# VHH binders against UPF0598 protein C8orf82 homolog: the designs that were tried, part 5

Target 1, 218 residues: UPF0598 protein C8orf82 homolog, of Mus musculus (Mouse) (q8ve95)
Amino acid sequence: MWPPSGAVRNLALVLARSQRARTCSGVERVSYTQGQSPEPRTREYFYYVDHQGQLFLDDSKMKNFITCFKDLQFLVTFFSRLRPNHSGRYEASFPFLSLCGRERNFLRCEDRPVVFTHLLASDSESPRLSYCGGGEALAIPFEPARLLPLAANGRLYHPAPERAGGVGLVRSALAFELSACFEYGPSSPTVPSHVHWQGRRIALTMDLAPLLPAAPPP

## First folded at step 16 (VHH)

Design q1 (from y1 with R58N V60R)
Fold by OpenDDE, look of step 17:
Structure q1 (fold): chain B 218 residues (1-218), chain A 120 residues (1-120)
Amino acid sequence: as target 1 above (218 residues)
Amino acid sequence: EVQLVESGGGVVQPGGSLRLSCAASGFTFSSYSLYWYRQAAGIERELIAAIRSGGSTNYRDSVKGRFTISRDNSENTMYLQMNSLRAEDTGLYYCATFDYSSGYWETDYWGQGTLVTVSS
């Protein structure tokens, strides 16, 4: 009677590395030169995205609508390739990186690298959120239930592509518009519990809350 | 050319009322959402009220219950009825609309503003 070989189920503890959504840390001004070549045939550029979703060269003296990047193809290429910076270079100061051929495009942000700017096809069954000026090319399905109003900073967030940090900022103007759909209960006048969307009352899941820092970045 | 012209600002005592108007021209008024912004001294411009083309309205919490945004499409005019005015309501008030037809970035249209001063 051979004893049954106890299959040690190796519980692979999938250490769900809580990928703490890398916040754009306002860390110390690092020294760089736009277009520098740390390696042959490589060029490094440094960018900044503001809370409106406008992309700038980081060292631009003026950051406004006039000076932001507006080329759609560039924006689409830039943000579609955006990922966390694990290059070993400027990771603290520029937590995101977009690779374009021989170019390393380092990115820091005011809040999130993905900033939702427009609700597309809002009257359709499949509305989409567009971000960072990319129009239809940079858009994801709108999930009203997953909107996250953050009382700590008064900002609104929505799920974003995982490669870009998983959480995106809804720009203030769009957030203001969407807030009209929020339902507030008497017990929580500052944090909505539901959203009214296309005739449906939908509970907010608040599932993004753990991904956001409790305190605004300094 | 799109034009927005605010009027109705002035000096009023706390608890008083004002009605602002925004006369619009140069675009299909009835098809656009319209907005009121205000800017206090030393403070960034803030959105305070919105009215959609369909008539739905939204307000900043600080003005909710006190301010009412409305529109008359026949007159191409938007209004802001302001009641129970407070000192913190002092500022330059702007009407605005946004055009998305030129691309994925909106073109902002602003009036020159009308000054509202709430003082005892």
Scores: ipSAE 0.028, ipTM 0.364, lowest interface PAE 5.2, mean pLDDT 87
Fold by ESMFold2, look of step 17:
Structure q1 (fold): chain B 218 residues (1-218), chain A 120 residues (1-120)
Amino acid sequence: as target 1 above (218 residues)
Amino acid sequence: EVQLVESGGGVVQPGGSLRLSCAASGFTFSSYSLYWYRQAAGIERELIAAIRSGGSTNYRDSVKGRFTISRDNSENTMYLQMNSLRAEDTGLYYCATFDYSSGYWETDYWGQGTLVTVSS
């Protein structure tokens, strides 16, 4: 069905209102209680994943390797059911949701909800990248041609499951290990053009670039 | 059991130097890459220096030229020489090594950390 022209013709006024709102003081803080029940038989929990791929309760006071969730079954369940947050609740602050029964598990991220942490090998197939500490249960085929080094933030990205945003971050230590395989052109010392993998010289496709934000994170 | 124990932290004035050590046991030290991470209060833990089993190194831009990572395979010890220290270098310093092939958090090994405070 063809929408009314009125919505389109007000674009200039919407932009003007956005600029006026920009000058107003105030920031909307996210307010929640872990385990809250906004509807009968529903519980809501709030989580954060850092650039190392470690999962925390969002309100955890200290976020490091001691305090992150490590239980394999929990991590596999959480990330296997991850999807974009279209629940109508907390969408601006928590872009992802893991739905476990009647439990809504909201997730916000330092960078990406999928963070590749390990490079697994198998005698019967090509290497796989695993993410967020989930081993083979949270793994995807490694596609060296689709590694994306992003000059704006100095980070490395790789394809991820579409349900989890389609692109994932390669954690810094793994990115460092993989950087030994990069080839740089004479005129581009900061952005590689090729990756050398298993005896092959492979041109980087850069096809993930449109999926990443235009501005680097602050 | 894999163990990593940091030492050498302390209080130092800006412009000063410290040498951190990471004593390792419970794994074949010479076969693994080793890492130094830093965590300041209220900030995410960051990788600042790395050294591969073959000896090649890399550094975060903010420490490049001031910090030097090294390893002594005969003593199973990694070092971080920290020169020209700044207030921004204050934080807990952790050494780490990872078994990338396992895929599990339990095979990422961390030390307990050593505190570096740069203050005048």
Scores: ipSAE 0.759, ipTM 0.905, lowest interface PAE 1.0, mean pLDDT 85
Fold by ESMFold2, fold request of step 23:
Structure q1 (fold): chain B 218 residues (1-218), chain A 120 residues (1-120)
Amino acid sequence: as target 1 above (218 residues)
Amino acid sequence: EVQLVESGGGVVQPGGSLRLSCAASGFTFSSYSLYWYRQAAGIERELIAAIRSGGSTNYRDSVKGRFTISRDNSENTMYLQMNSLRAEDTGLYYCATFDYSSGYWETDYWGQGTLVTVSS
């Protein structure tokens, strides 16, 4: 979490647990070939989404902001067709699958397959969160009361489409921006209890906590 | 045209200090938050320090107390003062600023990166 600059408590304790680093030797061993064809007229590809919401081929050696997929039509198609992987293939390593005709696009992720990256401007009081670089085509209503700050990893979560797991990650830079609106209470010394949004003080519902493995206790 | 140019990277001994700069142009600098990211070999790129337009800051736990982010709006420049450097601070350091309102990757602006190597 990103508390306001004047807060006595800081994010240091929460961030100490925010990311689980693994060595290359600790990565699950998965055997595949990009573009493999286990059956006629079927092609399989393997993808990875990082905690910033950037999409890569899973086996890319260099994963950064230069090498991520950026083509809007591809991103929208990929994420709009995302579903849980119930194909019988690679389910343990790749929990999600984007089906494009006879193309099976397996996805694994650092945290969640939906990562909210931008907060789209609106003339109304109904702003939208967009995810994974997809602009308005990959966007949902922003629900400030349902933001979930998770003490175990120091990350921020928000509702996401059910077929993509129901909960999405707010990328670290956007979480920092939103943290300016958080208020901490005496019963939540390390986790905010309220969000101030558009002149209103709103209690955080915590209703996403059951969808996450390490939610703080109510 | 938005442009971010990092400078100040180099080789430094453990325990040493280094100051990174990020010169910015092509946008209203004082209106945007600014970020420092780091990418070490074998590790995903991580946000390590951030500063809002109003001057409030935050830091990744591993650098808090050792690194200081600052901005000079009159010179359109952001800085990262890095003290008590450790071997694990080795990596490419990027400055960034994002226009959140569009929702496209093309409105996330990044510098080219500056390499910091901490070794004896």
Scores: ipSAE 0.787, ipTM 0.918, lowest interface PAE 0.9, mean pLDDT 85
Fold by OpenDDE, look of step 16:
Structure q1 (fold): chain B 218 residues (1-218), chain A 120 residues (1-120)
Amino acid sequence: as target 1 above (218 residues)
Amino acid sequence: EVQLVESGGGVVQPGGSLRLSCAASGFTFSSYSLYWYRQAAGIERELIAAIRSGGSTNYRDSVKGRFTISRDNSENTMYLQMNSLRAEDTGLYYCATFDYSSGYWETDYWGQGTLVTVSS
């Protein structure tokens, strides 16, 4: 009569570390020099993305449409390689990193590193949101149901590539255009419940809400 | 070629009023939404007012009730009436329009800006 070896199933509670989408927290200004070489044959550059989705050198004195990067190939290369910064360098100040050959391109942002700037093929069955001025090369399917209007800051968000934080900001002008499609109910005049898209009434899922920082308590 | 030309900026005392104009050319003016942005020194450029082709408007909370955006399609001109001006309204004001279908920055059109200074 062999005693039943009670296999204590060690339920390894995989603490799913809720990878809180690294927000571009405006942490303390760190000292750096553009083009610095901490290692042989390595160069480090420091960039900033504004809430319009425009890319700048971080130390640029003037940040406007004239001084932003506009080269499509550069933008596509830069943002397609964008990842969370786990390099051990500048992680707090520059939470994202784009590796381009021997170059380490550190990135901080005002809100999100992915900023949706354009709506491609809006009249088609497969509209796409383009981000950071990258055209078709930096675009994802548009999911109107997953638009997230955030009352706390008045901004609009959409799903973004996971490698780039999973949530993207819709630039304000585009958000304004999309807001024309929102349906507001009498019970919540500030937060839409539905979006009207291509003749369909679609409920907003609000599934991105847990990924965004809770509005500071009033 | 698309052109946007702002005018009407100047120096004004707190509580004063200004009217900005944006003269547009090179595109079907009546078919596009138009925007006013401003940029204060050391601050990012911000959208402050928008008007759709159909005439619906939106405002940033900081200017709501004080600023009025309007458009005259017959003259291809957009306006910003600014009342009860404050020191924080100081900045370079830009007119803008966008073609969202292209995906590129080259189809974002901006004026050169007009400077508004609110000072005592």
Scores: ipSAE 0.879, ipTM 0.952, lowest interface PAE 0.5, mean pLDDT 92
Fold by ESMFold2, fold request of step 23:
Structure q1 (fold): chain B 218 residues (1-218), chain A 120 residues (1-120)
Amino acid sequence: as target 1 above (218 residues)
Amino acid sequence: EVQLVESGGGVVQPGGSLRLSCAASGFTFSSYSLYWYRQAAGIERELIAAIRSGGSTNYRDSVKGRFTISRDNSENTMYLQMNSLRAEDTGLYYCATFDYSSGYWETDYWGQGTLVTVSS
């Protein structure tokens, strides 16, 4: 993790939250073999999720929209069973683990393990954000008041399941669409104060900020 | 079926210009936001420019002031005018449009990419 230059206050917040909330980052290189079996009847696999919410084998040489995992049942199983890695194995390099029977699926991330990709059609006044291509099976209520635009990296965040770190990234294209709803204060041109959603003017709570690491400097 | 086809990539000197096109078919073009993404070797794909159906735009800071996204709804074509090109702009450029309402990867539509190389 690379904190911005001169961000002493932000660095202290990131360090305090990192000791309790696990986040993905870095260019760590670790030795493993896909499908390794540290004990009988157990297999270990290693995965990477990018900032678009697409899932790959960690050692894939080409990571793009053609080569990502797309099988809905696999994605739903993977992300619904995701939790912090407390297995005693690879915890520093792979902060998250998806347990699928006796299969340990380690995960590291460009930013967050949950990346919101779609805003589902709904007849409800409470639309749902879905993540990682999982549709309704990987979806949570959209909470516009809790959107967090982070000036340090220009990214947008939203609450996510606690088992997956409590905060998720809104992918860049969806963040662009939602940014049309932001209102900026006269003294805060880079950080909005309110969001306008479905005819309501809603003050942003900013309550997710302690859970997020600082971004690299612009 | 939805199709997006990029064109206009090539080799150009630093400081030069290129215009990329994205020809679209199979959907109501004027109703959707459109995006340009860039992927350099060894780097994750990044959104660099976006344009809403209503014509409002935004840009990644590294291209702001040098690149201009536009759309021609009568020709179902999106463009990226790239000026003052730098070596760091080298990469594959993809156009995209997404149907956010379904929640599945299959409703994210991508072109095949066009290569831009900025080399002196």
Scores: ipSAE 0.826, ipTM 0.931, lowest interface PAE 0.8, mean pLDDT 85

Design q1 (from y1 with R58N V60R)
Fold by OpenDDE, fold request of step 23:
Structure q1 (fold): chain B 218 residues (1-218), chain A 120 residues (1-120)
Amino acid sequence: as target 1 above (218 residues)
Amino acid sequence: EVQLVESGGGVVQPGGSLRLSCAASGFTFSSYSLYWYRQAAGIERELIAAIRSGGSTNYRDSVKGRFTISRDNSENTMYLQMNSLRAEDTGLYYCATFDYSSGYWETDYWGQGTLVTVSS
């Protein structure tokens, strides 16, 4: 009577590492020189994206519409290649990195590296959210149900490409426009429960909420 | 050249009313959406009201029912009627419009702002 070898199913608790969406916590001023070459044939550049989705050189004295990058091809290349910075360099100060040939483009942001700027084809069955000035080339399907209004900071978020952190900021002007579609119930006057889109009443899923910090960064 | 000039700001007691004006020039006024922003001390600039070229309006919840945005296309002027003013309404109020004709990035046009102070 051979005793049944109890196969201890090692339930590998896949600790779902709550990949907290890397917040642009780049508060520490680090020393760098634009165009520095830490290695032969490698150049490093340092960028900043603001809450409007405008891209700047990080050391630009003036950061406004005039000084931001506007070249569509550059922006598309830059943001399409954007990844979390795991290079071992400037990871705390510049949490994102875009590689372009021999160039390492380090990026920090005010809130999120993906900032949605325009709603494209709003009257169509398949509206898209464009981000960071990339027009149609940097756009994802608009998912009104997945809009996340965050009461803590008054900002609006939407799903973004996973490679870029999975959560994008909706710029204030666009957020304001979209907010007109929100329904507030009597039980929660500050957090909408539904969005009215194209004649449909859609419940907000709030599925992005766990990915965002509960408190605004200090 | 596009110009936006705000006026009508001042000091008012809580519960009082003010009417702001934004005189616009240098663009086809009737074809553009117009916006009122405000900036309180130590706070980021916030959009509070919008009026589309077609006349539709939108408001921030904090001002809804108290503020009314309107436009007179014949005078190239936008207005903000502010009633039941509160201390939290204190700030610099800006008129703005955005031009998308240059591509996906808009050119932002801002006025110099007019100061509204609500104090007892």
Scores: ipSAE 0.019, ipTM 0.335, lowest interface PAE 6.0, mean pLDDT 87
Fold by ESMFold2, look of step 16:
Structure q1 (fold): chain B 218 residues (1-218), chain A 120 residues (1-120)
Amino acid sequence: as target 1 above (218 residues)
Amino acid sequence: EVQLVESGGGVVQPGGSLRLSCAASGFTFSSYSLYWYRQAAGIERELIAAIRSGGSTNYRDSVKGRFTISRDNSENTMYLQMNSLRAEDTGLYYCATFDYSSGYWETDYWGQGTLVTVSS
């Protein structure tokens, strides 16, 4: 059994009482009720992650930095158990699932389910990117050579755990900070060719491009 | 105790100008990057302008040439000069600063927001 924070359970009940959960802002798709029980002893909850890496109940009326989930234990458990949704339920609308026993926590995303928000130990030999507010518990090695700037949307990407889609988004503020390290070629002033990191000039590999649907050809 | 307080929002006609301020306290202001975000009703919050501790800046394409971010380290205040305002600029404007070496939401700092309405 997943031990969700009390706020998650209370919010789901309040939203069910205050909203007709089967109707969204003029869209008739993806009808659900937070906390629904399609089988005995099973509960289903529906979540959304934005391009800032903040997690919300999918049907929350206000989504911003005040209303996002912040409980560290919950975030770490939620994101560490993410996997592709192959449950046979809501697969088209909610591509990811965080499963805790018989509790199914469906996730859909503005961009990627992993959004890198902070850069830990940046002066060390082992800097790490952390994601979605999880600190060291949701962190992976920073690989500057594998940063992928995508010209089509102006966003920056980095490798992420394969179970969570393999590629994560670098949130806009962190991407701005990292852009100070980019070197651009004269023939491509909008797409960097190299990153300068800790005194090294490193060619960008672009090896993540095939994992993104808008990726340019090699 | 870190505090960020926005001011200068208001109602303005299209084509008008506003100057937003973000008064900061509780941290070494000159050492941190600062950001302006905006959020319109029913859409995602977005970064629109940023300024590093060393003074370099960047802007979202939709505001480039119309908005200017600046900082005054002697007054611990960041500004956003907004010119040629359009209806699409309507929203809550937040200032922010982040401790990137922490990985936790509680060490990302936000103001309470100031409302900008561009009405015709």
Scores: ipSAE 0.827, ipTM 0.931, lowest interface PAE 0.7, mean pLDDT 86
Fold by OpenDDE, fold request of step 23:
Structure q1 (fold): chain B 218 residues (1-218), chain A 120 residues (1-120)
Amino acid sequence: as target 1 above (218 residues)
Amino acid sequence: EVQLVESGGGVVQPGGSLRLSCAASGFTFSSYSLYWYRQAAGIERELIAAIRSGGSTNYRDSVKGRFTISRDNSENTMYLQMNSLRAEDTGLYYCATFDYSSGYWETDYWGQGTLVTVSS
C-alpha cells in the first residue's frame, strides 16, 4: 500500500510585480552631458515635459513657451516612440525613453509624460484628445467615461497609450473645462460619479484609479 | 496682436468686495473661453474661474458662491465680481485665454495681472 505521493503544488506565487506606473518623481539629480556618447555611435539626450505638455531640454534654464520644442515632426516622432525606461541607465531619474535611431532620448516629467491639451474636432461622433503638441498626429479617442478626477491633487487624468504609461495628465485649463461636465452626488462632493457629455449622462468608471498613486507626489 | 489688460485690483478689508475687469483685443472675443487665474505669494498660479464662449461658467471650490465671472461680448470685456473677500484671496489676478486655432500648438495669452490685497 504505497502512500500517495502528495504532489506539493508549488504555488508559484507569481509575484505580480505591480508595475506601479512609474511616476516621474525622479528626485535625484544625476550628472549627465547633453549629447554624451556612452557607446560608439550612440548619443544621449535628456528631456523634460511639464504639466502643460511642453517639451524641453532638461538642462534648459528657462522653460517656457519660447524655449519649448515646437517642431511637429520631432514631437510626433519623440512621443510616438516613448516607452518606459528599462535601459539600465538613468531609470530612476528619467523614467521614460524615446529611441530615435542612434539617439537615446531620456525623459522625465512633472507628472505624466503624456499631457492632454485640447479636444480636436472630429467628423466622428466622438472628439479626439490631443497631447504634447502633436496635434492630430498625437491624438487618441476621447473617452469621457474613463476620466479620472483625483481629489488628492485636484488633477484630471485620461487613458493614454500603454507604451507611454497608460495614463495621461489632462492640462489644468482643459481639466477645468471638462470639470463643468461632472456630476457630484450628495454623498461625495469631492469625487464626481458621472459626466454629462453630448447630452448623455455617463457614469465614470474610475478604472484608472489603481494605476495612480493614492498620495500626491511629495 | 492679442492683448489682455486687467484692472480693478486694490486693497480691501476682509468681507469687502472688488470687481476686476479684463479688457481684451486682437481676437474674436465672443468665440473664446476666458479664464481668471490668481497667484498668491509663494504659491503657484491657480485657475479660479472660467467662462466659456457659450456663457457657461465654472469655479474653483474656494471661490464658489463668492466670485462671479461674467463677460460682455459687446465691450470685449470679462469681469470678476469678488464678494466676501478673505485674506486667502490676496494675490495677483490674471486674465487668460488659450488659442488652439493653429491646429498644432496652443498659444497662451496672459494679462499682466492686477493685485488684490485683502487685509485688515
Scores: ipSAE 0.024, ipTM 0.352, lowest interface PAE 5.0, mean pLDDT 87

Design q4 (from y1 with A50M R58K)
Fold by OpenDDE, look of step 16:
Structure q4 (fold): chain B 218 residues (1-218), chain A 120 residues (1-120)
Amino acid sequence: as target 1 above (218 residues)
Amino acid sequence: EVQLVESGGGVVQPGGSLRLSCAASGFTFSSYSLYWYRQAAGIERELIAMIRSGGSTKYVDSVKGRFTISRDNSENTMYLQMNSLRAEDTGLYYCATFDYSSGYWETDYWGQGTLVTVSS
């Protein structure tokens, strides 16, 4: 009569560390020099993405449409390689990093590193959201059901590549355009429940809500 | 070539009024949405008002009830009537239009801006 060896299934509670989408927290200004070489044959550069999705050198005095990077190849290379910064350097101040050969391109942002700027093929069955001025090369399928209007800051968000934080900001002008498609109910005049897209009434899933910082309590 | 030219900026006292104009050329004016942005010193450029091709308008909360965006398609001109101006309205005002179908910055068009200063 062999005693039943009670296999204590150690339920390893995999504490799914909720990877809180690293928000571009405006942390303390760190000292750096553009093009610095902390190691031989390595150069570090520091960038900033504004809420319009325009890319700048972080130390640019003027940040406007004239001074932003516009070279498509550069933008595509930069943002396609964008990852969370786990380099041990400048992680608090520059939460994202793009590696380009021997260059370390540190990135901070006003809100999100991915900013959706254009809507491609809007009249087609497969519209795409393009981000940071990268055209078709930096675009993902448009998912109108997954649009997230955030009442706390009045901004609009959409799913973004996971490598780039999973959530992207829709630039204000595009958000204004898309807002015309929102349906508001009498019970919630500030938060839409549905979006009307290509003749369809679609419920908003709000599935991105847990990934965004909760509005500070009133 | 697409051109946007702002005018009408100036110095005004709090509570005063200004009317900005944006003269447009080089594109089918009536087919595009138009935007007013402003940029205060040391602050990022912000959208404040929009008028669609069909004439519908949208405003940010900070200017609602005080500012009115309008367009004259016959003259290819957009306007911003600003009433009850406040010190916080001080900044460089830009008109803009965008082709959302291109995906590129080259089809985002901006004016040079007109300066609005609200001071006592």
Scores: ipSAE 0.882, ipTM 0.954, lowest interface PAE 0.5, mean pLDDT 92
Fold by ESMFold2, look of step 20:
Structure q4 (fold): chain B 218 residues (1-218), chain A 120 residues (1-120)
Amino acid sequence: as target 1 above (218 residues)
Amino acid sequence: EVQLVESGGGVVQPGGSLRLSCAASGFTFSSYSLYWYRQAAGIERELIAMIRSGGSTKYVDSVKGRFTISRDNSENTMYLQMNSLRAEDTGLYYCATFDYSSGYWETDYWGQGTLVTVSS
């Protein structure tokens, strides 16, 4: 597994943290300037996480696998400090906030702020789901019985840290992989009843369902 | 040193066909699942098809029945046959492979993309 160059990762992070102030023209419903300073010694930045778990400055024109933040220390700090936004600032548009020293880092997301991207130690007694590219530093126990396929949007969910909303999204590629483990009952062709994991047949608990609203598409 | 290179994109009329290729090197091709994604202007990148190391496939509903993903392990190449193309299929198409066991973005590998334009 050859990693990308560390210089490229660090340069992207440095450039993203030093971006000039700019307006968010594509989402003018809320107005901000990256790096704004409402108080001395305080800086505010605005971020977006997509359904792949990739983190971007909210106003980045190109959001893809090249331009996402990849620096492990930054990602771990960002997501480990994530909490609901109760700051009195931008709460409607940016529901989450990561406080990193004197930086207020506002976050909005396509679906959930926690997006599980990888499955660590899958052949072991204690497999773990990691999220947002954070490796073992951003990982929780994999609980296959608590996977929740949601028929309304075709997405897969799993428990996540409570401070980050309690429920996370399984990114689509990993959800496609895990779908091979699902068993459907005779009367439930679109909603699985069981998951097969490491030779065990496990009934799905569905205990996350109340946390996910059942709503028709807009 | 992992490399994924897409080819086969171009301009095509609605109802037409294209075949995309993804040439891979620098890893044990036959051991990994492979993915096609697409990104239209102003829209999030989306997964559209997957083929597992064992050859089983999965598609999103919007392409099911029109697109066929396949792999040739002897050529280290994945393909996407796209038939009955529609205007909404326009976008940049990426191939990808992931080392799920690592947990880091640096071991998720992507091509640079090939552009598909479906226009009247």
Scores: ipSAE 0.754, ipTM 0.911, lowest interface PAE 1.0, mean pLDDT 86

